# Designs tried in a protein design chat: miniprotein binders against b1l550. Part 244

Target 1, 279 residues: b1l550
Amino acid sequence: MRLPEELLERARDIHSEAPSHRIKLDRVGSFGLKVPVEFKGFLLLAEADVWVSLPEGRRGVDLSRQVEAIYELSNPPKDPFSLCREAAISLLEKLNYADSSGVSIRFDAPLQDGESLKYYGVEISSIASDEIINKIRVEILGMTACPCTAELIRAYKSSEIAATHTQRSLGILEVSTKAEHPDPDKLASIIERAMSSPLRTYTKRPDEGGLVIRSLSNARLAEDVVREMIHLFLEEFGHLPEDTHILAAVRSMESVHMHDIYAERSFSLDEIRKEISSH
Short names: E, the ipSAE of ESMFold2; O, the ipSAE of OpenDDE; V2, 0.75 times the mean of E and O plus 0.25 times the DockQ between their complexes.

## First folded at step 23 (miniprotein)

Design mq13 (at its last look DockQ between E and O 0.74; V2 from the best seeds 0.71)
Fold by OpenDDE base, look of step 23:
Structure mq13 (fold): chain B 279 residues (1-279), chain A 102 residues (1-102)
Amino acid sequence: as target 1 above (279 residues)
Amino acid sequence: SREEYLEYRKLLLEAFKLIREAMKLLREGNPEEALRLLEKAFELAQRAFELAEDDPFTRLALWLMMQIRELQAEAYKKLGDKERAKELKEEARELEEELGKW
């Protein structure tokens, strides 16, 4: 989509004016753009945010150029990782008054679930300045079974598999690194493996039963899930730079309470390695 | 099915190609030829839309149809056909509204 040239020229004049207050802004841009991407062979419509810094001597950002920058790179559709990086760099080149830029792309990523597809949330970002920082956030729903209730029931009735309440839980992994974006499917897999069981889009009765049994057999607190996510992350992605920053979190939509349970840990790879080695 | 998706993908990629070519033609001052390509692109996108069963694929097809209608409106505006341009802009708006439901 090209804005009419006449509107672009008029917008430039206003944006190039001196501001009433000489204050630098960190982020100015267009949020909620729709851009096509190709993710692992799937053509998808994603939502994108694009921004740049604004120096103190400039009234506004040329927003039209920002939009053009990302759309020029979006046809033909390309992988969102390259799109983020290339667009962030292009923004700095096109808007030479900016000392930093950023691009964020959000979509529901398809994941094979037997013969069907399920989806998880992904946000891929790149921030460019003197260096490029790549960020990825993955969110996927799973199921948790409560070990506390299970233990109470076990104490009351001797059974091999104790009944307990189950709930949907949202697992979150966010990674910021100077390296390439981690594979979101691997991150999603880590989250699913850290929970009591994954969710399925469609289950036959035997499959549903199996899923529940697995969940009950792997009863975990939200805290357990987060710790397991971190453990599995270190096994898979421990090769990333030491200054790589990670957020691991779980939000459990509790079935026995009106409120959710939330647990998180934010850390760098260096910090967490030191912590684990100290024990 | 995998086969349906491959066909969907093929249709959309061809539509994207035609759009790129049409945009070039518009920049070169050839709106008539651009319109011919955009018409073909719209047909392909519409076929893709008809094949789409899942929300993500439906949304992309709708979005592409919308983009094509906007480009067609621009081309007609360059040709001096303001009435047709207005009609196509309205169709683009309708598609945008439909896209918002998904």
Scores: ipSAE 0.601, ipTM 0.856, lowest interface PAE 0.7, mean pLDDT 89
Fold by ESMFold2, look of step 23:
Structure mq13 (fold): chain B 279 residues (1-279), chain A 102 residues (1-102)
Amino acid sequence: as target 1 above (279 residues)
Amino acid sequence: SREEYLEYRKLLLEAFKLIREAMKLLREGNPEEALRLLEKAFELAQRAFELAEDDPFTRLALWLMMQIRELQAEAYKKLGDKERAKELKEEARELEEELGKW
């Protein structure tokens, strides 16, 4: 049943009233919106969250204006970085009672993998206030090979046996910065290069053997994968502002263990440089 | 293939364009012309769906088909055809259910 339009004239605007309890809210928004994006020539369906701060004197957010802020910008589809930033700015303009806004956009990014595509996870955010803070999180799967088992097998009666268990590992880089978002493909490349071997969508037996041999020749602890990710990140992105914050992490889905192994390091650029310079 | 993806992309971009114009027509009170554009947009999205080679491309095409059905329902409601509007809302719901499988 659709209610008569004339009721809109009689009803109070509940959202613009003062609340019973004057408490500021940090994030009030619409989460899980489906939006189209264009990423490096690919049209993709992304998932978006939009929010604003709500001052202590305002009871509710204008839901339709909030959804409108990103919906109006999503056709024609555009790159997710522009959409994210522009939508965050539009939210503050449309919802002028807010002192901050945020937009997050999540999608699986395609990468060429021989004759096929493979995908890695991307989440982009822009948080707008008197400045804009950009955040990007990249997650990509690779292979790791255990060096402890490799050493035990090498020490076994035949010193020429090169074997260990290999497993899928999820690498994570997350960057928060006042600069523009780092290129997600470069972050994904850093993660893959830090691991024992990349994962492939499709491999023939000779290529599969090559991946395993590469993994065995490049056996790494999860801890060392994280250290290598940090090293490679600093080499490529050390120019970002000093207060840029990074999280580097690996979750290893160990093939011979009942549980995952996890290693993580968070740091700012100025913090990690001082740490490395002290050695 | 790359060639099939480029055709998929071309079809969807044209469908997005028709949807933009149809939404403008709906705001201007011209639901009959909006329906003509939405019919064409749906055909293009269906063809893109048939060309989709990867799950992410299937998901976008299905989502767009669902959006078009919702806009068609809005247009028929503005014309006073509640039965057709209800039918199109149900088709949108069916597309949403299918989208969740991918």
Scores: ipSAE 0.808, ipTM 0.946, lowest interface PAE 0.6, mean pLDDT 87
ESMFold2 (binder alone), look of step 23: mean pLDDT 87; pTM 0.881

Design mq14 (at its last look DockQ between E and O 0.71; V2 from the best seeds 0.70)
Fold by ESMFold2, look of step 23:
Structure mq14 (fold): chain B 279 residues (1-279), chain A 102 residues (1-102)
Amino acid sequence: as target 1 above (279 residues)
Amino acid sequence: SREEYLEYRKLLLEAFKLIREAMKLLREGNPEEALRLLEKAFELAQRAFELAEDDPFTRLALWLMEQIRELQAEAYKKLGDKERAKELKEEARELEEELGKW
């Protein structure tokens, strides 16, 4: 049932009233919005969440103004980092009762893979108040090869047979910083380089053999993939502010197990440098 | 191919431009001219949909087609043509359903 639009003129504005219980809310928003973006020359349909804080004296959020803040900025399509930050600032300007706002944008980023494309997951956010905090999460699949099984097989047939189980592993890097968002392609590259081998969208038999051989040459425990991610991250992004927070993780879908293996480490740049220098 | 993606991109960017112009015309009370632009925008988005090689590109083209149908419905409602507005809203729902399959 659709009610007549004319009733809007007669109804009281519930959102601007005081609530029965005066309790502030941290995040009140619209989640799952579809927005167009342009990422490195690719036009993509992203998914966005927008929110603001709600003070104890205000009953509700102006929903239409909230979604307006991001949609007004989304045509023509523009890079998702600018859209994210600008929409977060616009939310604070349009909803002057809020003391903070946030925008998240999620999309599958294309990555060149020979003549075709493969895709990895990106989620960015900007939280605006008296300052802006930027967050990015990148997820990309790679291949890992088990070094323990490789050693057991070598011991069984001496050094003549090189074999082990291989599996898909999901690598994760998440960065929270007051600086600009790191380039997601660089984060994805760090994850892939930390693994035993990248995954390809298409391989022929000679190339497939090469991937397996590469994986055996770079057999790594999930724990060591995480350590390598951290090492490579520090090499490329060690210049970020010292209070930058990072999470590095791997979820390995072990081919010979009924369950996944998971490893993670979170840290600030200041924290990890002290840890490394102590050894 | 890269050549087909560049054509897909050109078509969609022009469709986005026509949509911006149509939305301005709707705000200014000129729904007939907005409808002319929206018809052209839909043709461009449909051609982009036909060129799309990957699921993400198909999804964007379908979403834009759905958005255009919604704007056309708004324009017909402003003209008092509730029958056409209803038809276009239903076409938008069908496009949204198709988008969910990709």
Scores: ipSAE 0.802, ipTM 0.941, lowest interface PAE 0.7, mean pLDDT 88
Fold by OpenDDE base, look of step 23:
Structure mq14 (fold): chain B 279 residues (1-279), chain A 102 residues (1-102)
Amino acid sequence: as target 1 above (279 residues)
Amino acid sequence: SREEYLEYRKLLLEAFKLIREAMKLLREGNPEEALRLLEKAFELAQRAFELAEDDPFTRLALWLMEQIRELQAEAYKKLGDKERAKELKEEARELEEELGKW
C-alpha cells in the first residue's frame, strides 16, 4: 500500500482552486489500482477503479484521499461486494464536495471445474449518490455448435448426430440493480448452460469426446444463446426489482469466418416481462 | 491442492495482519518495531509466493512483497537511512516489474 502522505499536502491546494472553466465533471478518479479481495474464500489481487464527481467550482479531486479510502477498507481483504459498496460510501464521506461516487473491481473469479479451477471474468461495481446502484458484469467462455451446418449435413447424410463446426463463444451478463449484487457464479452458470457446452481446462480423452458430443447434440445460434441466457436469467433472478437493467450478449468467434458473430439484448425486467406476456 | 491453498491463505492473512500493525507503529513514530514486523511479513509473503502455482495467487504474493518493501523503505527513510531506503525501493520496483509479467 503506497502511503500517499507526502503527496497529500501539495496536491490539496491546487485541487481546491477555482477552475478556469466552471464545468462539473461526472467522473474523476484513479483507474487500475491493485487491491486485494477475498472472493468465496479465495484471496485474489483485483484491479480497481475509484471515482467521484467534481463540482464546477473545484479545480481537481483529491486523488490521494480516494486511494486511501479503498486501501483502508482492503486490509484485511474482504469480499468485493462489500468493498465496492463501503468504498463508494466512504468516498462520498471523505470527499464531501462530491455528489456521486463509484467503485469498480475486476478480477478473474475461480470456478470449480472437476478437480481443477477455471476462471471467468467479473467486474463488480457500486455507484453511490442519493441511492446506491450495484452493477455486476460476468464474462465466461463456452462452446457453440452451429445448427445450420448440422442441418445441411443431416440433409446430405442421415446421422443421429450431424457433424458441424464448433467455436469458442464469449457470453456476457451485465446486471445493474438497486438490490444486492447477483451471485456471479450463478450468472456464469446461466451463460454456460445457455451455450452448447462449457469449456474445460483439463480434459481426458473420454471427457473431451463427451463435451463434443454434447455440443453437437445441442447446436445453437448466437441468437439462441442470448435468448436462452435471458430465459434462464428470468428463472433465477426474476425476483429482482423491476427497474433492474440487464445486458445479455454473446460474441462467437466463428471458425468458418474471419469475423465474429455478435448478438445482444439490453432490457429492464419490466420491459422484458411485458414483451414475453404479449406473446 | 486444498491443503497448500489453506497454508498459502494462512501465510498471507498473517502477513496482512503484520502490515496493519506495522503501519500503525509507523504512524506512532516507532519505525524500528515496524521494521521487525515487516521483515516477518515479507518472509511469510515469500513463503506464500513459493507455494503459489497459479497466476492469481502468484500475483497477490508478489504484490504483497512489493508493498512490504515500500513500507520498509519508508521506515528506513524515517530512521534516516537513505541508502537502505533506496535499495528497498529498487527491490520494490523489481517486484512490480515481475508482477507485470504475470
Scores: ipSAE 0.590, ipTM 0.851, lowest interface PAE 0.7, mean pLDDT 89
ESMFold2 (binder alone), look of step 23: mean pLDDT 87; pTM 0.871

Design mq15 (at its last look DockQ between E and O 0.71; V2 from the best seeds 0.71)
Fold by ESMFold2, look of step 23:
Structure mq15 (fold): chain B 279 residues (1-279), chain A 102 residues (1-102)
Amino acid sequence: as target 1 above (279 residues)
Amino acid sequence: SREEYLEYRKLLLEAFKLIREAMKLLREGNPEEALRLLEKAFELAQRAFELAEDDPFTRLALWLMAQIRWLQAEAYKKLGDKERAKELKEEARELEEELGKW
């Protein structure tokens, strides 16, 4: 609904007033916006959040200008990293009372999986102020095989045939850096390689057998998966700035349990290098 | 298949282009020409919807169809055809409801 011009002229501009409590806010924004993006040749519908800081002297944010900042950049569809960075910069230009802005963009990234596609979760962010901080979170499902149960069965059944429970596990890598966003496909690859085996969208019986045998041959605790993710990350991305911050995590949806298992490590590159060099 | 996806992509990119041109025409006060472009854009988006093989592709096509219906409604409002504008707004809402199921 559009209000009459006369009424708008008479009404107070609530957003530009001083608030009754002069307290700075870190994030005030519009969340859940639908935006088109183009990722590695795929056109996708992404979900975006946009926000700015709000100084202690300003009561509210001009929400229409926030939405404008991202939508005017979204046609033609472009890669989500450029959209994210450019929209964050545009927010600061359009909302000049803010000392920082942020944009996050979430989508399911397609990944070739034989003759079909599988998808993994990507969320990217750019936080702009006097510098830009880029953040990326990748989530991808894989398969893990329990080494404890495998050892128990081996010891009590006296068999060369390994057996254990297998389950879906969600691997997570989150990177915050002053450099460009790491390639999400490479992060997804690191996660899958750290698992006992990848998950497939379509498998025939021979492929299913191979998948299971591979997982049994690479039985790993959730803790081992996290450590392997860190090792592989350092091997590929050790060149990033030393103050780059990483979170590596696994949530295992245990097939024989009613609850999930979770393992996590956060670190900066300079921190983890000191830790490793001491051993 | 890859071939079907490339056609889907081609259809949507042309629809996005027509939408950009139509939005400019609406700002310039030419809703009749904007409607011609939007009608073509909707046909392209609908064909892309029919080709969509995966949920993410269905979601984008439906979203774009809804956006086109909102723009068509704006164009008809500028032409003074209130009844047609109302019908297109309702259709846009139906497309957005369907989008939420995917």
Scores: ipSAE 0.803, ipTM 0.944, lowest interface PAE 0.6, mean pLDDT 87
Fold by OpenDDE base, look of step 23:
Structure mq15 (fold): chain B 279 residues (1-279), chain A 102 residues (1-102)
Amino acid sequence: as target 1 above (279 residues)
Amino acid sequence: SREEYLEYRKLLLEAFKLIREAMKLLREGNPEEALRLLEKAFELAQRAFELAEDDPFTRLALWLMAQIRWLQAEAYKKLGDKERAKELKEEARELEEELGKW
């Protein structure tokens, strides 16, 4: 809820005048706004981007109206899913020269971790035009254990659980759909389950040992993690429209190398179903 | 704790309510009554801030405190008290700077 005057001062460069060059712009807006939200009972401060398209005949966007649109909807704080959708629609109504709008809301989502909370990154977006597309991106850290080193050690010395190096890995799921936003906690769960083990904020010695043992017992390549993420996603979210687009990715911060390992797959549900059915 | 969070949430939601009412009063040309509500809202937000030990809860409380100070500055400006308005703007900026450290 920034004062209208500050909003007006920032909007000084945006006029309804004809531009010097008649060129349409795809996105014009305010990025990095602070907006309160209520996520699963938690009041949080989120970062928001709001934008609209700009027709070729208009010099600039009324930025003050954009900011007002989202802030009017943010008090009282509401769930970020509804906020994104409603704000995107409101932007088109308030800025009638725009043929498209978008809202993106980013925050760290609380997730129960025993008696404590851990957090994962979430970005919730809605893009409105003739249709509404909902997008969600979830990022969460987990742990991976390398199966290659494990096999080498196993070959050298027989053990029930082969020693191997472990590293933190960032898992990413991005979903774009005409349906409602998928549950980010479910997406986070998929990522964690696809890795060797989750990370914990606080571990007692027995818990830490157990976590490591689980990782060693479930050694996975970055490629394995991505494939498992896709598999688990299809099991949980296979009911989404066939034109739903997914990005599954992992960045492994390798402990034995100075560089990271990255793997990804981008696909539509229709595409991946055809691929799997062909085998 | 869960109890602390519930209290935190209660305080902030009440502050948000008061802010909505204050903004309405400001639009209606009643800055004096708006200031009374904003003062109460600030006290609630401050109490919430004190209850918040960790991010992200601290961040929201700080942000809300800053927003209230900005609204208070606007109200004082409407009342013709430019000096007080300036002081409140400075306080709002300080709170935003503090917010940026989190």
Scores: ipSAE 0.613, ipTM 0.859, lowest interface PAE 0.7, mean pLDDT 88
ESMFold2 (binder alone), look of step 23: mean pLDDT 88; pTM 0.885

Design mq16 (at its last look DockQ between E and O 0.73; V2 from the best seeds 0.72)
Fold by OpenDDE base, look of step 23:
Structure mq16 (fold): chain B 279 residues (1-279), chain A 102 residues (1-102)
Amino acid sequence: as target 1 above (279 residues)
Amino acid sequence: SREEYLEYRKLLLEAFKLIREAMKLLREGNPEEALRLLEKAFELAQRAFELAEDDPFTRLALWLMAQIRMLQAEAYKKLGDKERAKELKEEARELEEELGKW
């Protein structure tokens, strides 16, 4: 939707004025825009944030130009990775007073789950300045089974498969790199494999039973999940630049407590490699 | 189903194409022809909406329908039909409200 040009011209005069205080701003933009994307053959409506830096001598950002920049690139719908990068670059070209720009695109990514689709959260970002930094955040729910309770029950009842409490857990992988965006499906897979079991949208009784048994047989602490995520990430994405930054986290919605358990590790690839090599 | 999705996708991509062409025509000062394309685009988007069973697909269809109504309103405004433009803007608002429920 193009705002009437007449409104844009009037808004430009105000934005071009000198500010009362000459202070640079890091990010000024429009948040929560709706933009169409094509993700792995799926046409989806995503949310987008677009921003640029504002120099000290300019009162405001031409927000209409920001919106135009991303919408011009959104028809026809394209992959969110290209859209993010191209829009970030376009913002700098269109807003020549900015020394940096950024675009974030968020949507629920479809993932094949048997005959049905399940969804995981994804946020794809690009920040442009002298360099382009690509960021991707993936969030997916899985299931964890507590090994502590399992051990207690095992000690009490000599069973091969000990009963334990299970809970939904949110796994998070965030990657910032100068390389291309990592494949979000691979990141989601890493998270699911790091947990006791994945969640299923629709399960028949035998499938549900199997899922529970799998979870019980693969009981993991939140801490275990994070460590496993890191391990699996290094195996799959160890080829990324050494200055690539990663956040691995898990939020476990504990079933026996009113509070959640949270674990995280933030690291660069060079840092974590040094850590592992030292053991 | 896969077949339903492929049809949905086809409909929307065609609608997007028509919208691009309509926007060009609007810029060129041809709102009458733009309206003809936008009407077709709306029909396609509506058919896509009817095929959509899942939230993500429904949302996109609704959003596109709203965008088309807004472009139609702009075209009618250029033609001097302010009343019709107002009606179409209201329809767009209603579609956006519906989108917000999904």
Scores: ipSAE 0.620, ipTM 0.864, lowest interface PAE 0.7, mean pLDDT 89
Fold by ESMFold2, look of step 23:
Structure mq16 (fold): chain B 279 residues (1-279), chain A 102 residues (1-102)
Amino acid sequence: as target 1 above (279 residues)
Amino acid sequence: SREEYLEYRKLLLEAFKLIREAMKLLREGNPEEALRLLEKAFELAQRAFELAEDDPFTRLALWLMAQIRMLQAEAYKKLGDKERAKELKEEARELEEELGKW
């Protein structure tokens, strides 16, 4: 049942009251909103979370105003980075009791793959306060080929068999920076180049043969994939602010194992450059 | 194909434009003109749905069709046609359920 709207004038404004327990909250918001975006010419349905900080003296957040902050900006559809940043700023304007706001936007990004599209995961966020912190996470599947098994097969009586087990591996790059969000396609490219071979939506036999050859020529441990991702990231994005934070990770769905292997490294640009220069 | 995607995109961008105009008309108290725009917007979104080649494109088209039905329901409610508004809200719910299959 919908109650009469005239009751809004007679009811207490519960949200503006002081709470029984005066405790500050870091994130109060609306999660799982569906919003349209335009990414590199593609119109997509994204999922968004919006939130603000809540001071100790305020009982609740005006949830309808939070939702307004992003939906008012979502038509016409715009690039998700502008939407994310602008919505975070709008939240602080609309909810002036908050000292910080945040917006995250998630979507599957199309990537041309011959005549077809393949998709990789993107999640971006902007946290606004005295400054804006931008974060992006990219996840893309690739193929890895085990170098240990390849070496064992090579050594077997000088075998003519060129083989090893291959598997799908999920590569992850996450970047937090005061600069603008890195281009997700470039992050996805870094991840794919670090793998033994990219995955394709559809291939003809000559192309499949090429993928197999590439995989055998680039056999890599999950640990090596993470190291290569970091190397390639530094080549392309070493110009970002020194306090930029990165997480590089791989989850490998090892085809001959009952379990996944996981490798990760997090670092700031300042930290990793010092580490590399010591070798 | 790329050609089919470009037509899909063109249809949806026009539908978004009509939705913006309809929402303005609803705020200005002109639900009858808003409904005319929303009927056209729904037709465009439905044509885009028929052209969608990939699940993400199907999901966006279905979502937009549901949003249009919700706006139509708002317009009919302002005209005093509560029965039609209720029917359109139910159609929007059904479109959201269909969206979840993709």
Scores: ipSAE 0.812, ipTM 0.945, lowest interface PAE 0.6, mean pLDDT 88
ESMFold2 (binder alone), look of step 23: mean pLDDT 87; pTM 0.880

Design mq17 (at its last look DockQ between E and O 0.69; V2 from the best seeds 0.72)
Fold by OpenDDE base, look of step 23:
Structure mq17 (fold): chain B 279 residues (1-279), chain A 102 residues (1-102)
Amino acid sequence: as target 1 above (279 residues)
Amino acid sequence: SREEYLEYRKLLLEAFKLIREAMKLLREGNPEEALRLLEKAFELAQRAFELAEDDPFTRLALWLMAQIRELQAEAYKKLGDKERAKELKEEARELEEELGKY
């Protein structure tokens, strides 16, 4: 929706004024816009944040132009990766006083789960300046089984498959790169494979039993999950530029405690390769 | 089902096309023709809404319906029909409120 042009003209005069304090701002924009996207054949409504830098000599950003920039590119709906990049570039072109821009698009990505769809969280971002940096954040829930409790029960009762407590765990992969955005489905797959088991939207009794058994047979600490995520990431995405930055994290919603367990590692590809090679 | 989704997608893409054309017509000073296209677009979006079973698809359909009502209100305003424009804006608001429940 375009704001009435008459309101836009009045807003421009104020924004072009000299500020009371000549200070540059890094990000000024509109957050929580709704924009349509097409993600892997699915038409979805996403949330978008758009921003630009503001020079010290300008009081405010022309917010209406920012909104216009992204909406012009969103009909017809396009893939969120292209939308993000193109919008970031368009912002710099339309707002010539800005030396940097950024766009972030968030939505729940559909993922095939048997005959049903499950969803994972994705945030796709692009920051444009002298260079374009692409960022993607994927969040997906899985299940972890505790190896510590399993070991205790094994010690008490000689069983091949020891009972243990299970919990939902949120896995997070965030990648920032000068290359193209990594495939979020692959990132989601890495997270799921790093956990004891995936979650299912709908399970029949035999499937549920199998899922639990699998989780018990693959008991992992939150720390184990993060390390496995990193390992799997390196196998799949090791071809990315060495200056690519990664955050791998897990938040386990512990079933036996009132608090959550959290583990993370932030690293660049060059850094982690050096670390692994040193062992 | 896959077939239902394909129909949903078809309906919405056609609605988006009509909206683009209507917006062009509005810019060109032809609100009457724009309204005809927007009416068709709304019907398509409504049909898509009726087909939607999952929240993400429902949200998009509702959002699009609201956007169409806003554009219709703008067109009626250009035609001098302030009363109808107000009614359509209210309908858009109601749709946005419904969208907020998802």
Scores: ipSAE 0.646, ipTM 0.874, lowest interface PAE 0.7, mean pLDDT 89
Fold by ESMFold2, look of step 23:
Structure mq17 (fold): chain B 279 residues (1-279), chain A 102 residues (1-102)
Amino acid sequence: as target 1 above (279 residues)
Amino acid sequence: SREEYLEYRKLLLEAFKLIREAMKLLREGNPEEALRLLEKAFELAQRAFELAEDDPFTRLALWLMAQIRELQAEAYKKLGDKERAKELKEEARELEEELGKY
């Protein structure tokens, strides 16, 4: 049954009332919105979350105004970083009872891979209050080869390049900073360079052989991949503010195990520099 | 291919432009002209859907087709064609369901 429109005019504005329990909420929002973006020449359908803080004296948030804040900015499609930041600012303007707002935008970023595309995961966020905090997370699959098994087989067969098990590994870099978001392609490149070999969407026999040979020639533990990611990150992004926070992680889908191996390190730039300088 | 993607992109950008113009016309109370633009926008989005080679491009094209059908339904409702508006809203829901398969 559809209710008469006249009833809407007569009904109380529930959202502006005081709640029975006067408790502040940190994040009240609309999650899983579909929005178009343009990333490096590609038009993509991204998924967005939008939210604001809600003071203890306000019962609810005007959800339609939250959705309006991001959709008004999404046509024409624009780069997801501008959309993210501008939508977060617009949320505070439109919902002036909030003392903070946030927007997250997720999409699969295309990369050229021969004559086809491969994709890696990107999630960006902007959290606005008196200042803006920018967060970016990239995830990309690569290949790792175990150096322990490679050494055992080398010792047995006395070959220049030993065989070992190889597996798909998911590399993760997450950066939270007051500066502009780092370029996701550069973060993805850091992750791929830390791996034994990149992963391709389509391989012919010569290309497949090359991937395996590269991985065997560059065998690394998951722990060493994480360490290499950190060193490469510092080389390229060490100029970011000292309170920039980073998470570097690898999840290896080990081919000879029924379970995954996971390695992770979180740090601030100030923290990691002190740690490295103490050795 | 790159050439096919550039055509896909061109079609969608024009569809987005027509949608912006149609939404303005709907706010101004001109649903007849809005419908003219939305029919053209749907044709462009459908052609882009046919060119889409990867799931992400298929998803965007289907999503846009669904958005256009919702706007068309709104326009027909303003014109008093309740039956057509209902058909278009149902088509929009079917497009959203299809989108979820990718």
Scores: ipSAE 0.811, ipTM 0.947, lowest interface PAE 0.6, mean pLDDT 87
ESMFold2 (binder alone), look of step 23: mean pLDDT 89; pTM 0.909

